VH-VL binders against NAD kinase (nadK). Designs and how they scored, part 98

Target 1, 268 residues: NAD kinase (nadK), of Syntrophomonas wolfei subsp. wolfei (q0aze0)
Amino acid sequence: MKIILVNNRFKENTEKKAQEIAGQLSALNVEVIIDNGLDEPYAGTVDFIMVLGGDGTMLRAARRYGQRAIPVLGVNMGTVGFLSNIEINELAEYLPLILREEYSLEARMMLEVAVFQQQSLLTRVFCLNELLLRSNSPRMLSFALEISGQKLEPYRGDGLIVSTTTGSTAYSLSAGGPIADPQLDAFIVTPVASHIINKRPLVVSPEREISLHLLEEREAIIGIDGQIKMDFGAENRVLIKRAPHPLLMVNLKAKPFFTSIDRSLQRQ
Key: E = the ipSAE of ESMFold2; O = the ipSAE of OpenDDE; V2 = 0.75 times the mean of E and O plus 0.25 times the DockQ between their complexes.

## First folded at step 4 (VH-VL)

Design u55 (from m2 with heavy chain G31D E103D, light chain S33D; framework fv_ragifilimab)
Fold by ESMFold2-Fast, scan of step 4:
Structure u55 (fold): chain C 268 residues (1-268), chain A 122 residues (1-122), chain B 113 residues (1-113)
Amino acid sequence: as target 1 above (268 residues)
Amino acid sequence: QVQLVQSGAEVKKPGASVKVSCKGSGYTFTDYYMYWVRQAPGQGLEWIGVINPNSGGTTYNQKFKDRATMTVDKSISTAYMELSRLRSDDTAVYYCAREGFLDWSPYGMDVWGQGTLVTVSS
Amino acid sequence: DIVMTQSPDSLAVSLGERATINCKSSQSVLYSDNNKNYLTWYQQKPGQPPKLLIYWASTRESGVPDRFSGSGSGTDFTLTISSLQAEDVAVYHCQQYYSTPYTFGQGTKLEIK
């Protein structure tokens, strides 16, 4: 059995814990690769991915490994998160189940984001939560949105979010988007401070392709999962579609999504 | 009745700043973008910029970006355009105008203020 | 920048006759995705602000008399007044709002012959 341990290189306690866990797994004849984010993603075959950290570390792991159809377990070491399944102090209890492959998998859709200049592909990235298009200055944007070849009337405002259902509780929620059951597959398209009356969030089929481009020359950015920023100008076009593979999230215990989000929304 | 009312005429010396106000009434002020346009005596119209009253986000004509500042006070439904380091060739009537939209698309400036004459003389 | 050029600079037309004003953009203002031309015509009388007449090149603003019509697509646009009336004496301006900076033509002064 080969396991990747993903941790955050900027959190000292996760580095130490990852090394401790790697030692324990090696004693059980499990081969361990530690990914602290400094090197390229491990290119070899692995059986399981264990993410040590909060939601940010899980988002990074999903971008690096989510398309490989490998089980991914989030182990929480931080304040609170939606993407982890167990706490670090529970790992010893669940480890036998992990090694015997006695767990269920939950498929979470991902986005494939392709950025073009003219007709040349500049970059292709995957993400678990969302793509954000926004101005890189106080200037508002004018931009075009196309859904599966259907050209919508131009948008004007501060930006647009294209989110997965998993991302419905992230930036899309802050911009007025709906809370979606992460078991559903759908894109959520949420305007950011649109000037147009009744521009509402859209919930569309995950089989649709979404295209965005600027109608005016502006300094804009494309943000991926709140972690990657890319310059975006009027010469650029972005195409968003469902990624070929979902992230396979490990369920070792029932996570009460609806009660967790309900608690999170209370101002106390 | 939708209406935009601007502040009164001003006379300024070269190097000074001027701040023109534009008060909206008869509509929800934050629902419509506000444009600023000027017209020198006997000349054509020149776009200065646009402001989103809800977010405060602005887009300026590059010709004016170093000297013009557009702001909004939502509590009194008023937009402002300040132009600094005035020159004699800044003498013009300054207009605010509301951006119209229909079928989820902008279509031009549908409501205009009465204009504010700014004279720059030594 | 998109440059807007009007012709003629001034035009004198007899009452009841047709007036035609042209506007050319240095680049297309047709947005192919929604098939709209982002071109607007304004009427300006002395001492008054401009008044919106025609938007999306050919759509008449509410309250504007049907003698006013707009035509054209892409780079070449025309404003037509089918039967000139005394109150139509004004300067007419075309504007593109396809891309910033938004630009206007120099204006066409319409006078009675």
Scores: ipSAE 0.000, ipTM 0.432, lowest interface PAE 14.8, mean pLDDT 86

Design v17 (from v1 with heavy chain S107K, light chain A50K Q55E; framework fv_oberotatug; at its last look DockQ between E and O 0.01; V2 from the best seeds 0.00; counts 0 for: pae E 15.7 > 2, placed apart)
Fold by ESMFold2, look of step 5:
Structure v17 (fold): chain C 268 residues (1-268), chain A 124 residues (1-124), chain B 107 residues (1-107)
Amino acid sequence: as target 1 above (268 residues)
Amino acid sequence: EVQLVESGGGLVKPGGSLRLSCAASGFTFSNAWMSWVRQAPGKGLEWVGRIKSKIDGGTTDYAAPVQGRFTISRDDSKNTLYLQMNSLKTEDTAVYYCTTHPRYSGKFLAFDIWGQGTLVTVSS
Amino acid sequence: DVQMTQSPSSLSASVGDRVTITCRASQSISRYLSWYQQRPGKAPNLLIYKASNLESGVPSRFSGSGSGTDFTLTISTLQPEDFATYYCQQSYSIPWTFGQGTKVEIK
């Protein structure tokens, strides 16, 4: 069996713990690849991904590996988040089940984000939580939103969030979007500081295609999961679709979403 | 409403074959792990076998007494679990239940939803 | 294969009694044990998963404990609807196996 351990190189306790866990797994004849974010994603075949850390580390793992249909387990190392399943001190208890592949999987929709300059594809990235379009200056943006070719009235404001249901508790929530059941597949489109009174958050079928572009020259940013930033201008367009594959999140321990909402939102 | 309904039980002679069906509703069948559990009249529960969801590999595992004789399959387009029973023996006489591990229940490794069962009688 | 042994095989009790049923595994199964109730003429239903977690809708008079090889189901104040057969089941190692059952009968 071959496992990727994903950790955050900027947290010393996480790096040491990843080494300890890798040693434990190696003693069980499990081949271990450590992904601390410094190198390109591991390209070879693996059976399982273990994410050591909080929601941010899971977001990076999802972007790197989520389209490869590999089970991903979130292991919490401190702050309770929305994307971890077990605590680090429980890992030894669950290792036999992991090695026997005796766990359920929860599919979480991801976004496929394609950014164009003129007609040329610049980049294609995947995300678990959201795409953020926002102003990179004190001035508001004026931008167009199209949903499956249907042009909505122009938006004016600081920006727009297109999130998954998993991302509904992240930036979308702060911008006034609803908390959504992560078992649903949907886009949640949440305006950021809109000056257009009728621009309510939208819940949109995952089969739709969402397109964004600026209606006037402004400095803007496309943000992905709060971790990747790209410059965005009047020459650019972004196309957002449901990703071909969901993130396959491992479920070893009961984690009732609705009874835990308040506790999970108190993270930090 | 989450529901499992077994059908296809009946009387069969030793050496015969029978196919059980389990119709599922009220959850995303394609994401679920499914099992068959049987209970001989007046006896306890015995796990027969399990089929994983397609996303988890779609693989099957069987208890030793039925290995090689029983085949579990699923048709996700019809939300139906099947148990093909070949080379039936008198000790296969039991009520057969289908059960599920819904991916979103948080009760992994437990049989949380059960059908009412279908009786299979193997006698000469 | 992990063998599960329940004790007692049957017991007689009165409404209001505390009932304790034990389940022993032939090897450590950590906490991967579930308890089921089967009322006469009915399909089994889940009471407790992962040794001690109460299934939604199950009365709080039911509790589970244990880890490793020894597990206990307790009914703190037996009610008329609790006269049933109870099964433990390990989910640590394939094949998943059940205990032989404990029948709780009215005195």
Scores: ipSAE 0.000, ipTM 0.437, lowest interface PAE 15.7, mean pLDDT 87
Fold by ESMFold2-Fast, scan of step 4:
Structure v17 (fold): chain C 268 residues (1-268), chain A 124 residues (1-124), chain B 107 residues (1-107)
Amino acid sequence: as target 1 above (268 residues)
Amino acid sequence: EVQLVESGGGLVKPGGSLRLSCAASGFTFSNAWMSWVRQAPGKGLEWVGRIKSKIDGGTTDYAAPVQGRFTISRDDSKNTLYLQMNSLKTEDTAVYYCTTHPRYSGKFLAFDIWGQGTLVTVSS
Amino acid sequence: DVQMTQSPSSLSASVGDRVTITCRASQSISRYLSWYQQRPGKAPNLLIYKASNLESGVPSRFSGSGSGTDFTLTISTLQPEDFATYYCQQSYSIPWTFGQGTKVEIK
């Protein structure tokens, strides 16, 4: 059995723990690959991915490995987030279940983001939470949104978020989007500081294709899960679709989404 | 509210076949891992086999005494678990229970819900 | 296979007694152990999972302890409805196996 350990080397705790866990797994005849985020993703075949850290580390793991249909377990090292399932101090006790494949899988949709310059594909990336189009200057954007060939009236404002249901509690929530059950598949399209009255968040079938382009020459960027940023100009177009494969998240214990989000919101 | 109801038990001769059914209600059956556990008259509990949910791979596993003779299957559209028993032996005489393992349970694969059982008697 | 052995096979007790049942695994199973109660003519019901966690709806007089190879089920103050057969079960590795049972009888 071969396992990737994904960690954030810039956090004091995680590098030491990754080495300890790798030693424990090697003693059980498990081959371990450590991914610190600095090198290219491991290209070989892998049976399981263990993510040591918070939600940010899980988002990176999903981008790097989420399309490979490999089970991914989030192991929390500190403050519990939405994407981890067990705490680090529980890992030793749950390890037999992991090694014997005695766990449940939860499929989480991902976005496929393709950025074009005219007819030429510049880049294709995947993400778990969202794509953000935003102004990179004090000036508002004018941009066009098209959903499955249907052209909407122009947008004016600071930008737009196209989110998965998993991403509904991330930046989309801060911009006024709805909270969505992550077990549903849908795009959530949330305007950022729209100057046009009645531009509301949209909940859109995951079978649809969404495209965005600027109507005026402006400084803008495309952001992916808050981790990747790309310049976006009037010569560019972005296409957003449901990714071919969902992220397969491992659940070893119950995680009550609705009570967790309700508690989080009432604390503010 | 949550129920498992077994049916299909009865008298069968050695070498015969029988199919047991387990009707589930009150929970999302398609997400549940399901097992069959049997108990011979006056004896203890013996695990027969299990089937995982479709999303978790739909894997089946069997105890050695029944491997190759029994097949576990499920019909999620009917919320029903099946046990197909072939080449029955007198040693297969038992009350057969269906049980569930809660998905996302944290209960270390404990059997938390049980049906009332159905009696299978294998004799000439 | 992991073999589960219970001790004693039977015991006699009176209402109000403290009852202790033990279960031994042939190899270490961490805390992958559950306890079940079976009343005569009834299906088993889950009492304890993960060695020491009380199932919802089970009276607090029941408790479990142990890890590795040695496990204990305790009934602090036996009630009339507790006269039953008790089974331990390991879920560490397939095939999942039960102990032979401990029958708690009225004295």
Scores: ipSAE 0.560, ipTM 0.795, lowest interface PAE 2.1, mean pLDDT 90
Fold by OpenDDE, look of step 5:
Structure v17 (fold): chain C 268 residues (1-268), chain A 124 residues (1-124), chain B 107 residues (1-107)
Amino acid sequence: as target 1 above (268 residues)
Amino acid sequence: EVQLVESGGGLVKPGGSLRLSCAASGFTFSNAWMSWVRQAPGKGLEWVGRIKSKIDGGTTDYAAPVQGRFTISRDDSKNTLYLQMNSLKTEDTAVYYCTTHPRYSGKFLAFDIWGQGTLVTVSS
Amino acid sequence: DVQMTQSPSSLSASVGDRVTITCRASQSISRYLSWYQQRPGKAPNLLIYKASNLESGVPSRFSGSGSGTDFTLTISTLQPEDFATYYCQQSYSIPWTFGQGTKVEIK
């Protein structure tokens, strides 16, 4: 068995824990690769991904490996979040199940985000939570939203979020988006400080495509999962689709989503 | 046969620079964590620094006395570990050992294999 | 930094004796403690890893025990080839540190 341990190099405790766990796994004849974000994603085949840390680390892991249909386990290390399944102190208990592959999987839809310069592809990224388009100045943006070729009325505001249902409890929520069942596949399109006061979030079928572009010569920013940032201008277009593969999240421990929402959100 | 062979030691003046090499054979070098350990004449062992394998991040750590002056690197294509020593001091005089850390065994984080060492003498 | 303190710094013993060397860490290092033997003019050799695991090829007269802060290396029946300097080393936290060594001399 080959396992990737994903941790955060900027969090010293996760680095230490990764080393410890790597040693333990090695003693069990498991091949281990540690990914702390310093290097490019491991290109070889692996059987399991263990994410040590919080939601941010999971987002990075999803972005780096989610398209490869590998089971991903979130192991919480004392942070509040929605993407971890077990606690670090529970790992020893669940390790035998992991090694025997006695776990269930929950498929979470990811976004495929393509950014273009005119007709040329600049970058393509898969992400678990959301794409954000926002102004890079105190001025509002004017931008066009198209859904499956249907042109909506121009948006005016600070920006727009296109989120998965997983991401519904992330930035979309702060912007006034709905909380969505993570077992549901859908896009959530949430305006950020819209000039139209009653502009409502949209819940969109995962079968549709969403495109955005600016209607004026303004400086904007594209953000992905709050970790990737790139400049976005009038010559750019962004196309958002459902990723071809979902993130396969390991479910070792039952975690009641709806009963934990209040507790989790209040502590964020 | 697993083997580590250090080279590059010699006499150098204070403030000078020296580069040590460690040639590895008999094991998959690219998977191994590596360390340098030194021993001043008639003194005890002192860890100098380590470098992880590439797949484990390839990061380095150093002991405080050599921090900022020494650099550990590796060339996996040549199965070679390096120690670049700059701004050398008299107290850096020691036999320098190259060592391995087994990655996929219960010996993780122990120094299981040692070279014979190379002597570095810093003297005016 | 974690300081490793060995005791004693030196000892005299005879062939056949039971020898015990202790190593104390300034803070808990769990089981990340290794013991090494160094003969004069030679490189160190790993004896014990993770506090109590005997390295392959090492005679069974060597044993290690302890966890947390206090560790012990024991030679049950000292042999002529065992006269050497012994070091403990922690790998729990960076920087990794060695004890000052224990020289086992012939009485």
Scores: ipSAE 0.027, ipTM 0.506, lowest interface PAE 5.7, mean pLDDT 92
ESMFold2 (binder alone), look of step 5: mean pLDDT 92; pTM 0.946

Design v22 (from v1 with light chain I94K; framework fv_oberotatug; at its last look DockQ between E and O 0.24; V2 from the best seeds 0.00; counts 0 for: pae E 4.7 > 2)
Fold by ESMFold2, look of step 8:
Structure v22 (fold): chain C 268 residues (1-268), chain A 124 residues (1-124), chain B 107 residues (1-107)
Amino acid sequence: as target 1 above (268 residues)
Amino acid sequence: EVQLVESGGGLVKPGGSLRLSCAASGFTFSNAWMSWVRQAPGKGLEWVGRIKSKIDGGTTDYAAPVQGRFTISRDDSKNTLYLQMNSLKTEDTAVYYCTTHPRYSGSFLAFDIWGQGTLVTVSS
Amino acid sequence: DVQMTQSPSSLSASVGDRVTITCRASQSISRYLSWYQQRPGKAPNLLIYAASNLQSGVPSRFSGSGSGTDFTLTISTLQPEDFATYYCQQSYSKPWTFGQGTKVEIK
């Protein structure tokens, strides 16, 4: 069995703990690859991904590995979020199930984001929570939103969020979007500080294609899961689709989403 | 409509063989982990064996009393689970149920969908 | 193998009674315990998974509790349709094993 351990070298001092767990797993004849974020993603085949840390570390793991259909387990290292399943002090209890591959999975929709410069593909990235288009200056943006070729009236404001249901509790929520059940597949389109009174958040079929571009010259940024930032100008457009594969999240411990919403949000 | 329908049960002499079928409908059979569970007349439930989905490795596991005598297989093109029973003994007499373990749910691999069972009687 | 022992093996109760059934595992199974109901002549039905979670469509009068080795199924207000045999089952360690059953009969 081969496992990737994902940690953040610079957060929560998880490097020492990752080495301890790797040693423990190696003693059980498990091959371990450590991904601390400094090097390129491991390109070889693996059976399981264990994420040591909070939601941010899980978001990076999802971007790096989420399209590979590999089970991913979130292990909390101190700050409880929405994407961890077990606590680090519970790992010994659940390790026999992990090694025997006796666990259930939850599929979480991801976004496929393609950014173009004129007609040329600049980059393609996958994300778990959201794409953010926002102003990078004190001035508001004027931008166009198209949904499956249908042009909506122009937007004016600080920006726009296109979120998965998993991302509904992240930036989308702060911008006035709804909390969504992460087991649903949908886009949630949430304006940020809209100057247009009747621009409401939209819930959109995952089969739609979403396109954004600026209608005037402004400094703007595309943000991906709050972790990747790209300059975005009048020469760019972005295309957003449902990613080909969902993130496969491991469930070892029941985590009732609705009864714990307040507690989870306060800890973010 | 989700359902599992067993067939192939009947009377067989000790040492004989029998093959059970379980026809599935109303869900994606190829993603399911499938088990056989049996119940001797007037007795409790006993897990017989499990086959994982092909995407999860397609492996089988068996309870000790049937190891080496029973073989579980699946045909995803026909949405059908099979139980080949060889070297049958009188203690194999039971109603045989096919059942599912949902992999993509919060049920923690509990047996969530059951067929109505087929009776196998092993007697001389 | 993990041995699952239910208590009692049978009980008599009236409609409206609170009924409690216990299940003990011979070793820790964490919370990987499920409860099934089997009415006479019918296939089992899943009631509770992961020790305490109700399966979809199961009435709220059913509840489960426990962790480790000791587990309990409770029916808060017994109804006529609840007269059946109840089984616990562990899914922590292969082979997956059932308790011997508890028959709930009408007085």
Scores: ipSAE 0.321, ipTM 0.724, lowest interface PAE 4.7, mean pLDDT 89
Fold by ESMFold2-Fast, scan of step 4:
Structure v22 (fold): chain C 268 residues (1-268), chain A 124 residues (1-124), chain B 107 residues (1-107)
Amino acid sequence: as target 1 above (268 residues)
Amino acid sequence: EVQLVESGGGLVKPGGSLRLSCAASGFTFSNAWMSWVRQAPGKGLEWVGRIKSKIDGGTTDYAAPVQGRFTISRDDSKNTLYLQMNSLKTEDTAVYYCTTHPRYSGSFLAFDIWGQGTLVTVSS
Amino acid sequence: DVQMTQSPSSLSASVGDRVTITCRASQSISRYLSWYQQRPGKAPNLLIYAASNLQSGVPSRFSGSGSGTDFTLTISTLQPEDFATYYCQQSYSKPWTFGQGTKVEIK
């Protein structure tokens, strides 16, 4: 059995803990690959991915490996997040269940994001939460949104978020989007500070294609899961569609989504 | 009301076949991992086998005494679990219970919901 | 296979008594141990999971303890409805196996 351990080497204790866990797994005849974010994703076949860290580390793991249909377990090492399932001090007790595949899987949709400069593809990335288009200056953006070739009336405002249902509790929530059951497949399209009164969040079939481009020269950026940032100008176009494969998240413990989000909102 | 109701038990001759059904209600059956556990008259409990939910792979596992003779299946559209018993032996005589595992292994795979059982008698 | 051995096989007790039942695994099973109650002619009912966690709806007079190979079920103040057979079960390694049972009988 081969397992990838994903950690963030810049976080205190995570590198040492990753090495410790790798040693424990090796003693059980498990081959371990450590991914600390510095190298290209491991290209070989693997049976399981264990993410040591918080939600940010899980988002990185999803971008790197989420399209391979490999079970991914989030192991929390500090502040409790939405994408981790067990705590690090529980790992030894659950390890027999992991090695014997005694766990449930939850499929989470992902976005495929393609950014073009005119007719040329600049970048193709996958993400778990969202794409954010936003102004990088005090000036509002003027931009076009097309859904499966249908051109909507122009948008004016600070930007737009195209989110998965998993991402409904991230930036989309802060911008006024709905909380969505992550078991559903849908795009959530949430305007950011729209100047136009009738622009509302949209819930859109995951079979649709969404495209965005600027109608006027502006300083803007595209953000992916809050971790990748790219300049976006009038010469650029972005195309968003459902990724070919969902992220397969491992559940060893029940973490009821609705009670968790409700309690999180009450603490704000 | 959460419940499991077994049916299909009865008298059968050695070498015969019988199919048991377990009708589930009051919970999302399609998410549940399901097992069969049997109890011979006056004896203790014996695990027979398990089927996972389709989303978790739909795989089956069996205890050695029934491997190759018994098949567990499910019909999520009918909320029903099945146990197909072939080549029955007198030692298969028992009350057969269907039971659920929590979908999340954090309960350490305890059997949390049980049916009332159905008696299978394999006459000698 | 992991063998589960309960002791005693039977005991006699009176209402109000403290009752302890032990279960021993042939190898370490961590906390992958559950306790069940079976009243005569009825299906088993889950009491304790993960060695020490009380199942929802089960009276607080029931408690479980132990890890590894040695486990104990305790009934702090026996009630009339507690006269039943009790089973431990390991879920550490397939096949899942049960103890032979402990019958709690009226004195």
Scores: ipSAE 0.480, ipTM 0.729, lowest interface PAE 2.3, mean pLDDT 89
Fold by OpenDDE, look of step 8:
Structure v22 (fold): chain C 268 residues (1-268), chain A 124 residues (1-124), chain B 107 residues (1-107)
Amino acid sequence: as target 1 above (268 residues)
Amino acid sequence: EVQLVESGGGLVKPGGSLRLSCAASGFTFSNAWMSWVRQAPGKGLEWVGRIKSKIDGGTTDYAAPVQGRFTISRDDSKNTLYLQMNSLKTEDTAVYYCTTHPRYSGSFLAFDIWGQGTLVTVSS
Amino acid sequence: DVQMTQSPSSLSASVGDRVTITCRASQSISRYLSWYQQRPGKAPNLLIYAASNLQSGVPSRFSGSGSGTDFTLTISTLQPEDFATYYCQQSYSKPWTFGQGTKVEIK
């Protein structure tokens, strides 16, 4: 068995724990690769991915490895989030199930985001939460939204979020988007400070395709999961589809999503 | 409301074949790992085999005494679990139970739901 | 294979008694141990999972303890409906195996 441990090099405790766990796994004849984000993603084949940290680390792991159809386990290390399944102190107890492949999986839809310059592909990324289009100035954007060939009325505002259901509890929520069941596959299209007061979020079938482009010469940016940023101009187009492969999240422990959300909202 | 109902049991001669069914209701069957457990008359419980959900690979495992003779399968569209028993032996005589494993509870692979069982008698 | 040995094989008790059943594994199984109750002519019911977790709907008079190789099922106050056969089961490694059972009878 070969396992990747994904941690955050800027969090010293996760790095130390990764080394410790790597030692334990090695003693059990498991090959271990540590990915702290410093280097390029590991290109070799692996059997299992263990993410040590919080939601941010999981998002990075998903972008780096999610398209490879590898089981991914989130191990929380004292942070608040929605993407970890077990706590670090529980890992030793569940390790036999992991090593024997006696675990359940939950498929989470990811986005395939393609950014073009005219007809040329600039970049393609897979992400777990969302794509954000936003103004790079205090001025509003004017942009076109097209869904499976259907051209909507032009949007005017600070920006737009296209999110998975997993991402519904992230930035989309802050922008007024609906909370979605993570077991549901769908796009959530949430306006960011729209000039039209009553502009509502859209829930869109994962079978559809979403395209965005600016309608005027403005400076904008594309954001991916709040971690990747790139410039976006009038000559650019973005195409969003369901990723061909979902993220395979390992479920070792029950996580009551809706009660957790309810509790979280009450604290705000 | 959660229920498992076994059927297909009966009398069969040694060397014969029999197919058991387990109808599931009241839960999402397609996500469930399923097992067969049998109990010889007046004896204890014996695990027969397990099948995972499709999303988890749909793989099967069997106890050594039935390996090569028994086959576990499932039809998720019918919420039904099957046990095909070939080359039956007298020692296969037992009540056969279908059981579930909780998917997300961290139950450490316990059998949380059981059917009423169906009797299989192998005799000359 | 992991062998599970229960003790005792049978016991006699009265309503209101405290009953203790033990299960020993031939090797360490961590907490991968479940307890089941089987009444005469009925299917088994899950009582305890992960050595000490009470299954939903099971009366609080049932409790489980232990880890590694030695485990205990306790009925704090025996009720009339508790006269049955009890089984431990390990899920640490395949094949999953059961203890031979403990029959709790009326004194």
Scores: ipSAE 0.830, ipTM 0.910, lowest interface PAE 0.6, mean pLDDT 94
ESMFold2, look of step 5: ipSAE 0.277; ipTM 0.713
ESMFold2 (binder alone), look of step 5: mean pLDDT 91; pTM 0.935
OpenDDE, look of step 5: ipSAE 0.768; ipTM 0.892
ESMFold2 (binder alone), look of step 8: mean pLDDT 91; pTM 0.938

